# Ledger of designs, part 10: VH-VL binders against q95uq1

Target 1, 197 residues: q95uq1
Amino acid sequence: MSDNHEEESNVPAYVPGKHVSVDQLKQQDAEDEALKRYKESLLGTGVHAPKDDPRKLVIKEMKIQIEGRPDTIYPLDTKELIKEMKTKPFVLKESCHYKITLTFNIQHDIVSGLKQTNTVYRKGIKVSTEKHMLGSFAPQALAHSVTNPRHGWEEAPSGMLARGSYTAKVVFTDDDNEEHLSVEYAFSIKSDWKSDD
Below, E stands for the ipSAE of ESMFold2; O stands for the ipSAE of OpenDDE; V2 stands for 0.75 times the mean of E and O plus 0.25 times the DockQ between their complexes.

## First folded at step 1 (VH-VL)

Design Tb2 (framework fv_tixagevimab)
Fold by ESMFold2-Fast, scan of step 1:
Structure Tb2 (fold): chain C 197 residues (1-197), chain A 120 residues (1-120), chain B 109 residues (1-109)
Amino acid sequence: as target 1 above (197 residues)
Amino acid sequence: QMQLVQSGPEVKKPGTSVKVSCKASGYTFTDYYMHWVRQARGQRLEWIGWINPDSGGTNYAQKFQERVTITRDMSTSTAYMELSSLRSEDTAVYYCARDLSEYYYGMDVWGQGTMVTVSS
Amino acid sequence: EIVLTQSPGTLSLSPGERATLSCRASQSVSSDYLAWYQQKPGQAPRLLIYGASSRATGIPDRFSGSGSGTDFTLTISRLEPEDFAVYYCQQYGDSPEYTFGQGTKVEIK
């Protein structure tokens, strides 16, 4: 049940309700140097995006961790890698324990209320839609990391009706309803793990 | 060859609606955002909105939000822009344009334009 | 919304001369969210520069973009006859208002 974890209020760097750029924060503080310095210390004024990359959200990788199994890592920092993801489905054994970690950079401006909407399909039919609040994030040199669930593990569904092949689409939006990225992927739920050969 | 082909010119009366189509070919339709932009004679280009053809998600300029609807048909690789409650001020050439990437790099492929004339 | 103001409104030059076109924003625009387009009469715009300074595919190296903050420049180092057109700057960093300048006409004289 991802929805329960998605509704947790204890998100890192949460700034509700408004898109705010670094420049806008400094403009608000034009007459208050102490507050300006404080905000600069939080935002890291030396952080600069690559000049030729206008993206605000750059996902470096998605990591699928399954208890007792090696991690599966999908690099996603280029358009070609994003397309390739849907051709390389991952496998979940019924009732296995898993979690997913996104590693990403924010560029240019603070992104407030970053959220993912994940829609799952089976044979073209929508099975579920889940929304995960990731939080608010500022540009910084080190990548941000968010794991779902934040604590412990999710349990994969079980039973004959749950087994099968699925496709999914995840869309990343923010508090201003700006869409940053859409990614398609695929997975299967199986009764047991299969050899990679 | 990457190409956007738009529907033909329209002449409409005030208060009616117009729906312009934009058919994509030569690239994967769902990989790129599609923008709509208009230009009245002798005036600047004016951004109307975009659609992500993959998700169907849209974003509109505040000026048009109450009157514009952008949609797409994935089976025919076609985007549509419908503008309602037409006024004489809506007389313009309407363009569809592909975003270089889903991250708004700029509009690299443009349709030929559709002239919409609003007159009584 | 961010207002873009271009200058001059009209630039009359001969082939072989350098053209310098300015675009000023009412608010700071990240240099990575600015594009330049060329438009000839009866034609759709053509992307020249994106991210303030990156040339689009197929654009000759005589076209260059520069600038940051509120002040951006398009330079055509040596005008060719085909370069006489209207040029527009555009910002795409302030969603959902992706605004254009009013244009600079580069005409032959």
Scores: ipSAE 0.000, ipTM 0.447, lowest interface PAE 16.8, mean pLDDT 80

Design Tb3 (framework fv_tixagevimab)
Fold by ESMFold2-Fast, scan of step 1:
Structure Tb3 (fold): chain C 197 residues (1-197), chain A 121 residues (1-121), chain B 109 residues (1-109)
Amino acid sequence: as target 1 above (197 residues)
Amino acid sequence: QMQLVQSGPEVKKPGTSVKVSCKASGYTFTDYYMHWVRQARGQRLEWIGWINPDSGGTNYAQKFQERVTITRDMSTSTAYMELSSLRSEDTAVYYCARETYDFLSGDFDYWGQGTMVTVSS
Amino acid sequence: EIVLTQSPGTLSLSPGERATLSCRASQSVSSDYLAWYQQKPGQAPRLLIYGASSRATGIPDRFSGSGSGTDFTLTISRLEPEDFAVYYCQQYGDSPEYTFGQGTKVEIK
């Protein structure tokens, strides 16, 4: 059994599951006033999404944090920046400790059960697929942030077979199986930070 | 140890209602969706609905939506399924089942022992 | 609603033989959203496979799942006496409803 003890961000994470819109959530809470009041507070009346931007999920940036190294930040809030992401690879040294933080806004409606599927490829061959439940998020002025791993650090692989260039595709979906965003990025695993391998 | 323990068998008359309970233990009740599924003798499993124990939100199969109500009591970690306007065709074993947390929703990793509901005149 | 059709309805085999069970969907199902359950008489179902091909905790490696789209298969590579049971497939890719196949009975020849 793995119970992932994930912390809440600015809003509590809902357990993975079911298709809900803002209106549907209000309807489901009809007999629970405390939960209804809480959901009303998440909706926020002062948040105004651009009317010509239909996106529900807007990634503001992806931050690659490496223990003992400066952060690398990729702004991703436009189509052009997302498209160019895979041409700007980052480097991970063998066995380094790292984590990735996404900062994002939700527009128009609550996104229930936001999920991340990250698939990594090497020379066109799928080498791993990881799925992470991120939680449920409401429109609000302050951006949401999610870090993987939530606590501590992830350790980069090591060894001659692990070294090389990788591409990855991360897909964000929700409880309604709606695909909100797909981002392709690239990275390499090297023996040292200034290595040519 | 993780368990889902259901209430005992029921014998009901047509037109009445039945309420079945499912008590969870060994895990955090509010972290997992709870489903209800039934099975008539020698027939397929039939999904009835789910409840999110944290929010109290529910969703029901269209066939049952006008007759079924699923609720929970967080203080006792117990889910309930009430089915009204009973007919002989509702005679079945009713199961509660927990939805897995780590995966995109739907598979049921733990099941209650089942509750036999018999509808007879 | 996605309808799942299992075949054959009954499979008569001896211990040690390979069992191959089919589940076909009326509409395409993502391979991540199909599960297989085993049920013995008088018992609740037991999860065997989820996400079309991942074994549940405690399930022996003789059980394997495969397939995608509309065609899925459960394989038991070498039947043990305890494997004679009814097997059900389930889809959870067609929100909001969850549907089960009608079952395949694996019985002793």
Scores: ipSAE 0.000, ipTM 0.445, lowest interface PAE 15.7, mean pLDDT 80

Design Tb4 (framework fv_tixagevimab)
Fold by ESMFold2-Fast, scan of step 1:
Structure Tb4 (fold): chain C 197 residues (1-197), chain A 122 residues (1-122), chain B 109 residues (1-109)
Amino acid sequence: as target 1 above (197 residues)
Amino acid sequence: QMQLVQSGPEVKKPGTSVKVSCKASGYTFTDYYMHWVRQARGQRLEWIGWINPDSGGTNYAQKFQERVTITRDMSTSTAYMELSSLRSEDTAVYYCAREEYSSGWYDYFDYWGQGTMVTVSS
Amino acid sequence: EIVLTQSPGTLSLSPGERATLSCRASQSVSSDYLAWYQQKPGQAPRLLIYGASSRATGIPDRFSGSGSGTDFTLTISRLEPEDFAVYYCQQYGDSPEYTFGQGTKVEIK
């Protein structure tokens, strides 16, 4: 199941985000030039996409890594698994160190300037909105992998006001403003780990 | 196993305050948001507000924001709703309800207390 | 703010008949964020359907939900005596406040 226009009407049309800096724009320009050269050099390379799968972006899994704890892996390579993700929240302990890795394939053609817009809500109150440029990617047999943060760890908030349940929506788009995928997920910030965490 | 038990009926005079309790058992109190909803006789359900029992954070419907305070006591797994400056229009059954944790960004109410009748009369 | 309007206000039917209850939203609601509750006199509401079409635990399969956008429906395929009650729809998505419809009373003809 791909589309539900009802969902669009309940998502704010305007998402306030951080503007891309001059340094980030220069980085993107360099990556776009490299991608153009790579695309031109790909002529004659045999890359096969499934005939009945029109997707250009196929996310294989999302991995939640928490320092000192086992990885949590969400397979996302089917539309059913993507829809189910929001019913399986993950837990972050106050001040824990974490990072999220996406493993994905690109099919059919090169995707230029793949980016994600992640909006986090707490019971309808927008907590944060952030845009991350992931890069440009070509079809290949081996899956691509992108980790956020790219270096080190992100630290979970702490304190009474930070604890609670959160929901988030991440949307993947490219330089042509084509929307490839939207994923809803949930997480909570708790004072300590539970026995089943 | 899971249950929400509310305090007994209240009869109050106009201008006073009422405090209703909701005691949770059979689940981890701090893992689920608790909501308060009221229903006047022959009227629709009306949302009042929620509390995060872990953080103590609250959010109130605009209509009630100036008169309602929602609190909790973690040691007794009890949520409270206090409504001040009572009027005859506040006569209603008041319910606490638990919000489902693992679905959507707002969630539905999966378990409800039995309700507390608050009557405001002079 | 999203306003939910239910129709009809009262539905008079006999046991064994099919009941169709409507809920209309003032603006589009994702099907993921619509629920239906049943309430009998003197009792708290009971969750029937969430996410427009998912049946809650313990709810008989004669209850089903459908719809999208601004128009949602609760269907009871074959009324049993215990189904005569008031039914409320609720939206719980993309709004700082939770809102309920005014209810549809299903009563014995």
Scores: ipSAE 0.000, ipTM 0.438, lowest interface PAE 15.6, mean pLDDT 80

Design Tc0 (framework fv_tixagevimab; at its last look DockQ between E and O 0.08; V2 from the best seeds 0.00; counts 0 for: pae E 18.1 > 2, placed apart)
Fold by ESMFold2, look of step 2:
Structure Tc0 (fold): chain C 197 residues (1-197), chain A 117 residues (1-117), chain B 109 residues (1-109)
Amino acid sequence: as target 1 above (197 residues)
Amino acid sequence: QMQLVQSGPEVKKPGTSVKVSCKASGFTFTDSAVQWVRQARGQRLEWIGWIVVGSGDTNYAQKFQERVTITRDMSTSTAYMELSSLRSEDTAVYYCAAGWEDYFDYWGQGTMVTVSS
Amino acid sequence: EIVLTQSPGTLSLSPGERATLSCRASQSVSSSYLAWYQQKPGQAPRLLIYDASSRATGIPDRFSGSGSGTDFTLTISRLEPEDFAVYYCQQYDSSPEWTFGQGTKVEIK
């Protein structure tokens, strides 16, 4: 379980290297009404963000969906809930089919080239890392959701060496390498489902 | 399924060393970890250390740090535990087990090491 | 070093009775890093429970584990004749060294 492959897409979802605030974007094209209408549709007109919360990305929920079983849902609305997540591991039966959905809000400014990096550990030893380009997200009232895999299901590993307890850390960064969020969580892979789960 | 076969009994003099082998059957050895545990007659189990077969990384109990070396040979699917500067209190059955501790479903049969002057 | 203290040292019971074995750690251990083993004379240990509460393959459902933090329990709901043995807990938290408890002998009354 020493696989440390780093895969990274070279195709950005947004123009990389330049962060443009919502205010800057509106001012740049105020003299072109057609472009203004397009940019307003992109930026989600009327979005209001808490003035005293400087975060651009606010995680709301992590959901683990397992084919043929009830979903496991972690609310992450508070810093306490985020910290508690690693103390409440979820269970994957070996070879089960699953997917993970993250729900978050974007506030204040557009976030360009958002990337999630998920690193998985077994008893303190890194066993894998995965990177996913999520794209660029504008502030809006409705939360954004991203699901991995985007299509179909992921299959949990199987066998004597795959079974065990794991910890993981998911980190969200943008094209400027600004870290927006870090969440630690835990799970186990078992040969059979527990009677209480 | 996977099996672990350990080397035969050893009788050793104080101050010498012993090297116990643990041969795995099956190709899963390269992806496994091996722990070593000993037990003197009528006594509790005592953890010695582990090795991650793929990387060769080891970890030893403090008590054994200066006297134990755990190695593996991936071409023969065999793990080894060598204990030096033997004393009479090292007389015990030595076990190997494969996997990570919560997955150690398979144990070797044990190797009796007797340290006698 | 995390010291595991098992209680009782010896548990004298008859077949059909319920056995409750305790393992207490000197400092907190993640429940994901605690296992229980059964050992009979002249034999290697046999894994019963991993992750504090998960039964290993082939282990009968009369064996169950529970607990977290510093307090862990193995329960045998109805003792069978083959269950009279010594039982060990082991912690394998990645920061400190791995350790075993001193054992609880379950013997026939």
Scores: ipSAE 0.000, ipTM 0.414, lowest interface PAE 18.1, mean pLDDT 78
Fold by ESMFold2-Fast, scan of step 1:
Structure Tc0 (fold): chain C 197 residues (1-197), chain A 117 residues (1-117), chain B 109 residues (1-109)
Amino acid sequence: as target 1 above (197 residues)
Amino acid sequence: QMQLVQSGPEVKKPGTSVKVSCKASGFTFTDSAVQWVRQARGQRLEWIGWIVVGSGDTNYAQKFQERVTITRDMSTSTAYMELSSLRSEDTAVYYCAAGWEDYFDYWGQGTMVTVSS
Amino acid sequence: EIVLTQSPGTLSLSPGERATLSCRASQSVSSSYLAWYQQKPGQAPRLLIYDASSRATGIPDRFSGSGSGTDFTLTISRLEPEDFAVYYCQQYDSSPEWTFGQGTKVEIK
């Protein structure tokens, strides 16, 4: 399937599988059937989530990578860390190149068609809404990792109107329309990385 | 040198509306955001709302959302704030201000709006 | 909504003295998105400090800002006659609405 992109970029949006054919839709049906069979097989192996943790999606961390600068890492594997994230904004310099990597575990059941909807606000006005298809994931000991953009880098906006404080809300859903998690975070766009003089 | 010049004082009756103008000169108007703040006598500054000049997008403080409209005319480099259903409690000095990063770098001189029967 | 509380309400001092003004936020102000303004009678406010500690263009170095989180301070190292005014703090961290403190009046003793 494709990442849903609602924002116009300087480079045409890359959306894999935008034009899905009838044959591909039948392949999706076959894929759903295969995933159900795989899930039945997996449950027989004895992969167990903690009995006191009902979460199907556990985000371990969100990593902000900026070209030429150290990574910023937010651990998110507890409810407290998720609530605290919005009080620790990260900074993007105008026109910098960046990407965001999400590391997570899946528990209990296979998640089919995990999707991320990210809505960004500036001064209370919705600036953008972007949707990204992350894929289908099975329970396993090793964490899964997904980077956005999938290829290359995103470019931060520039200009006086782009500078300032932003808030964002990211919501994770799947093909069954189940909401797994919602996270609020903040960031700012500044003219330079240095402290204001 | 950015300068903001506001329209003159207004005396209005309750239930009417007032429209205050704020004309920008100096820096490129299209690259700015214009904010509106008011101050009643002896009271704190109170944020009303702002407009992103280039896009025309606005956001208003919840208290004013039902009564305020902020607009701009790019051809005259002028922003406007219209407040409707005026009450005596709306008597205040109204300021426009332009900010680069959400703080107020440049201020208009203020417009006194008096609401009395 | 972040509520800003300034103290003291009135500060009575003589020229040459040091003034220390406090601004407390009901919630943490992230990235120190806090500004200070000076207002004289009959005039619009004037920006002094932004991002808690950065001095605005043209502002004398006797004005300085400090603090983070919930506690912020404006310091005037040696008061000049023209510094007797009302001072306001402002947060611009909480979207969609900015909020101001109630003000501190610095008056001649």
Scores: ipSAE 0.006, ipTM 0.500, lowest interface PAE 9.8, mean pLDDT 81
Fold by OpenDDE, look of step 2:
Structure Tc0 (fold): chain C 197 residues (1-197), chain A 117 residues (1-117), chain B 109 residues (1-109)
Amino acid sequence: as target 1 above (197 residues)
Amino acid sequence: QMQLVQSGPEVKKPGTSVKVSCKASGFTFTDSAVQWVRQARGQRLEWIGWIVVGSGDTNYAQKFQERVTITRDMSTSTAYMELSSLRSEDTAVYYCAAGWEDYFDYWGQGTMVTVSS
Amino acid sequence: EIVLTQSPGTLSLSPGERATLSCRASQSVSSSYLAWYQQKPGQAPRLLIYDASSRATGIPDRFSGSGSGTDFTLTISRLEPEDFAVYYCQQYDSSPEWTFGQGTKVEIK
């Protein structure tokens, strides 16, 4: 009678906060100085959103960090760069430790309950799906950065069946299920760091 | 020998639904994926969608997202494609294809679906 | 969405001649995610090439695939009578749609 302790992952029930506009937040702050300071800390002074860009989330960079290796950085400032990213796969040595950092700006309003969904494919076949709750993000002068995993490292798969080329799709959605961003990237799992030149 | 056997021809009225089956044999169905493709007479192949058998995860072409459902029964090694709200333009041969690795190397014989008033 | 454009639409050749078929993608496709199919009249498609250049099981050596990025080629080195058919390329690099080319008909001259 093996007691399968279902570890109830106490993922705190993210109560989707009411979508409060930045303007509504500014109005509510008139009565509470502590709340005002908190909001000022989140919003910063003088963050002007570009009037010609209606996007609330603008990706700037994806960084691949591999333990003991130099970082791989993908600039994502343009639509062309985003599209080209999948043509430049990064290499993961089997059993290496890695993490991915996404850098982005928030514009116009607070994005509440931002979720990242990562789906990995091998030759078009879905091999994994990961969902990460990122939280709420306000417009600020400095870009936001999110690293997965938040703590520690991810271990690359190993073995003959793991080696090969992969593609991945990353989708960012808020608590209203609005899609803010979709990007694709590619990577290879290899036995060593030597590029098969 | 690896084989996909599809259900027989269907004649349907507009607005109805059709469900085509694809039975796999000769390989481990649970480790496979199945795609569905159709072809109208004298026309190109048109991709409909696919399913990962193990997880049941599906993706559909945008054109069919509102009308198509792809499912599988692992106990019978059978994949299904259901298309609703049939139109005359849906008249085609429907193919299933399966692969246990990273490509689709096995194809069913096709199922003719005729939509006529 | 990735659009695959095959050329020519029709290729008229004699047995023994070399056939060269093109598949161009609207955006870059990984070579690992490109396939070629043969279809004869009244038959289901048959996989010829996967991973842009790998022959499927039982496919004769006269069939070869090449290319990368946006340009892929199927070559039949010496046409046999049974090779007169329609050929399709497919990409499965982008999710969720795995698009086909419009096909190239190889017909006897």
Scores: ipSAE 0.019, ipTM 0.565, lowest interface PAE 6.3, mean pLDDT 86
ESMFold2 (binder alone), look of step 2: mean pLDDT 90; pTM 0.929

Design Tc1 (framework fv_tixagevimab)
Fold by ESMFold2-Fast, scan of step 1:
Structure Tc1 (fold): chain C 197 residues (1-197), chain A 119 residues (1-119), chain B 109 residues (1-109)
Amino acid sequence: as target 1 above (197 residues)
Amino acid sequence: QMQLVQSGPEVKKPGTSVKVSCKASGFTFTDSAVQWVRQARGQRLEWIGWIVVGSGDTNYAQKFQERVTITRDMSTSTAYMELSSLRSEDTAVYYCARGLDYEDAFDIWGQGTMVTVSS
Amino acid sequence: EIVLTQSPGTLSLSPGERATLSCRASQSVSSSYLAWYQQKPGQAPRLLIYDASSRATGIPDRFSGSGSGTDFTLTISRLEPEDFAVYYCQQYDSSPEWTFGQGTKVEIK
């Protein structure tokens, strides 16, 4: 390898050499600043939250996938759609395999340790509580996506006692115990699919 | 009783491979992630990798990526960790553990398998 | 990767005393994804605390965890004879690299 380190003509105090190096450093600083401004410009178009929307978590949609069936998609990016959710129940057949994907944006600041707590009720009686850690998310132009279960499928309950109508409440919180969102929804467990389900 | 039971101690020559088994019982294996960790005498615990049992997806520490393979057999509820190209510094107790909520803190541990690599 | 540094290396205490163990991370641990384990000679580690402050099933209430970001603490309010062991912290925030501290030995004075 080159003996550049031992080059006798490479004197550290040599002013012309230092001046060239300083110009190169200034050029690199200018390029770094230009790149920073470019990135900020790109992020600004997708990251800037509406001034009148204080939400840090905005769910764009909830997608329910059932093995062997068409997907059911609920748009949830407005407060009105969220309130309407419980009036539009989905159907699960006994023992079917399903999973739920949330697509969402984070606004204003990083949300650390976003988790969901899902509580299911039947006729007002709590039948289960499930907690899932989703992760930490930053504001960005592209929506985040999280699927539960992370791997594989959930299996719907089965049996005469399992069939019926359910309501559920999912609450999203973070490491600071800040509650970002609560969504109430409904579903039913049936012995077979309806023709249009 | 929820438990992980590992295979017995191994004595190996440098350059060979070792395969340690980890059999799950008392919980639903397919809904778990199995972690692998080792500890050399007097040293800290060192994470090797994990497998999500249901999918077969694996993830390995960069130090071990070229030498480690983690697999599972759903029919026997057993996870395996195979480490190849063994060196004396691989002498350690190897543990499997279940990740709480799949990939999180390790709530159930195997008893450990001593692997000795000697020339 | 996140480097975890535990202090002190050794705590020499008597039964009945309070133990305070520190774990510092080289960078912030998101979501308080930090666990504490107890290990006795010849045994596998035992989970004590997860998510920085949640006690694992069956763990006595004399064990408590606290902290966030880069500074975490395990407290044993009143040492029992069976508590003399090595304690390790672990972060599980940075996939694909989960890391452990070097351990704090709690020994009889």
Scores: ipSAE 0.000, ipTM 0.425, lowest interface PAE 19.2, mean pLDDT 80

Design Tc2 (framework fv_tixagevimab)
Fold by ESMFold2-Fast, scan of step 1:
Structure Tc2 (fold): chain C 197 residues (1-197), chain A 120 residues (1-120), chain B 109 residues (1-109)
Amino acid sequence: as target 1 above (197 residues)
Amino acid sequence: QMQLVQSGPEVKKPGTSVKVSCKASGFTFTDSAVQWVRQARGQRLEWIGWIVVGSGDTNYAQKFQERVTITRDMSTSTAYMELSSLRSEDTAVYYCAKDLWFDEGYMDVWGQGTMVTVSS
Amino acid sequence: EIVLTQSPGTLSLSPGERATLSCRASQSVSSSYLAWYQQKPGQAPRLLIYDASSRATGIPDRFSGSGSGTDFTLTISRLEPEDFAVYYCQQYDSSPEWTFGQGTKVEIK
């Protein structure tokens, strides 16, 4: 695994959350006023959310793309599909090039500073925690799409220590530390795509 | 082709330490993980720990954590298991074994075993 | 830790018969991280099956593994004289350590 660095968002205007000083707090207040006006302009959009669905973030699907291989798509728009995801692991060949795309809708109000925290476990032991700033998103008819990495491909780890089966938990939060969703999934890192002996 | 050869039998007094060697041949040592397992007479196998040879990273079973040290010497393609504060209950055959390329934890190549007897 | 319980403790059979050995885990074994080994007196264990159902290199096709979750089975379709031995299951899923079953002895009737 790479060192635990903060990852880029697909919305360049937003930076991952940081510790704040007194000067930064004053700057954030000014930025909050600008964001409030921006939110008010976007709330003019005619998107209607179900009145009995309180979710602000609705993940439609997660797509695993591997260079030279067919896409793997996990629909996640129901509670049942989210629960079964951890029983349907995907395989990454060591050193393969991959990227993950999330397709989602935002409901009710703008979500500011949406981020994902992905914690990976091996045999029950926490091996890494990575944070990705996704950006700020408004309710709209068309689904939003965010790909990590933003440009190019991520490289899967390689070597004896990296091979094996993993479980992961991804948690989606925002600038107010509101937790929107948590998903558990599983994957394996292997030396070859064909695992038949 | 792939082979693990262990050092010979040991007879030790309680409270002393023992160091067992495991020499690899017929495969690339740096691309392997070497595990240690023991078996007392008529008992089940017990996992002791492992070393990822290339990195030197180790993991030990909780029962042995304070008494065991697993190391390797890259120049001689040899792994070592040292167990300290020996008790009569440590009398067992000790095995080293190699993990397979595609997964971890199971053992596809085994050493011949080293009998360690602890007696006062 | 995951406790593995093998049954029966002893199987008395004749050459040519089918042997069915059971391994039960105290909790679910993720990704079917379960192996089977054969051990003869005075020898190191020999890997037969890994990932619950994958046969190791050089192992005859009369040996097969099946199962998932907490229930696993090793089957020997037609016992040969050389198959009379002790068989152990092993899980390599539960951190901090791997565990073995207590063994099933397959002996000549």
Scores: ipSAE 0.000, ipTM 0.438, lowest interface PAE 15.9, mean pLDDT 80

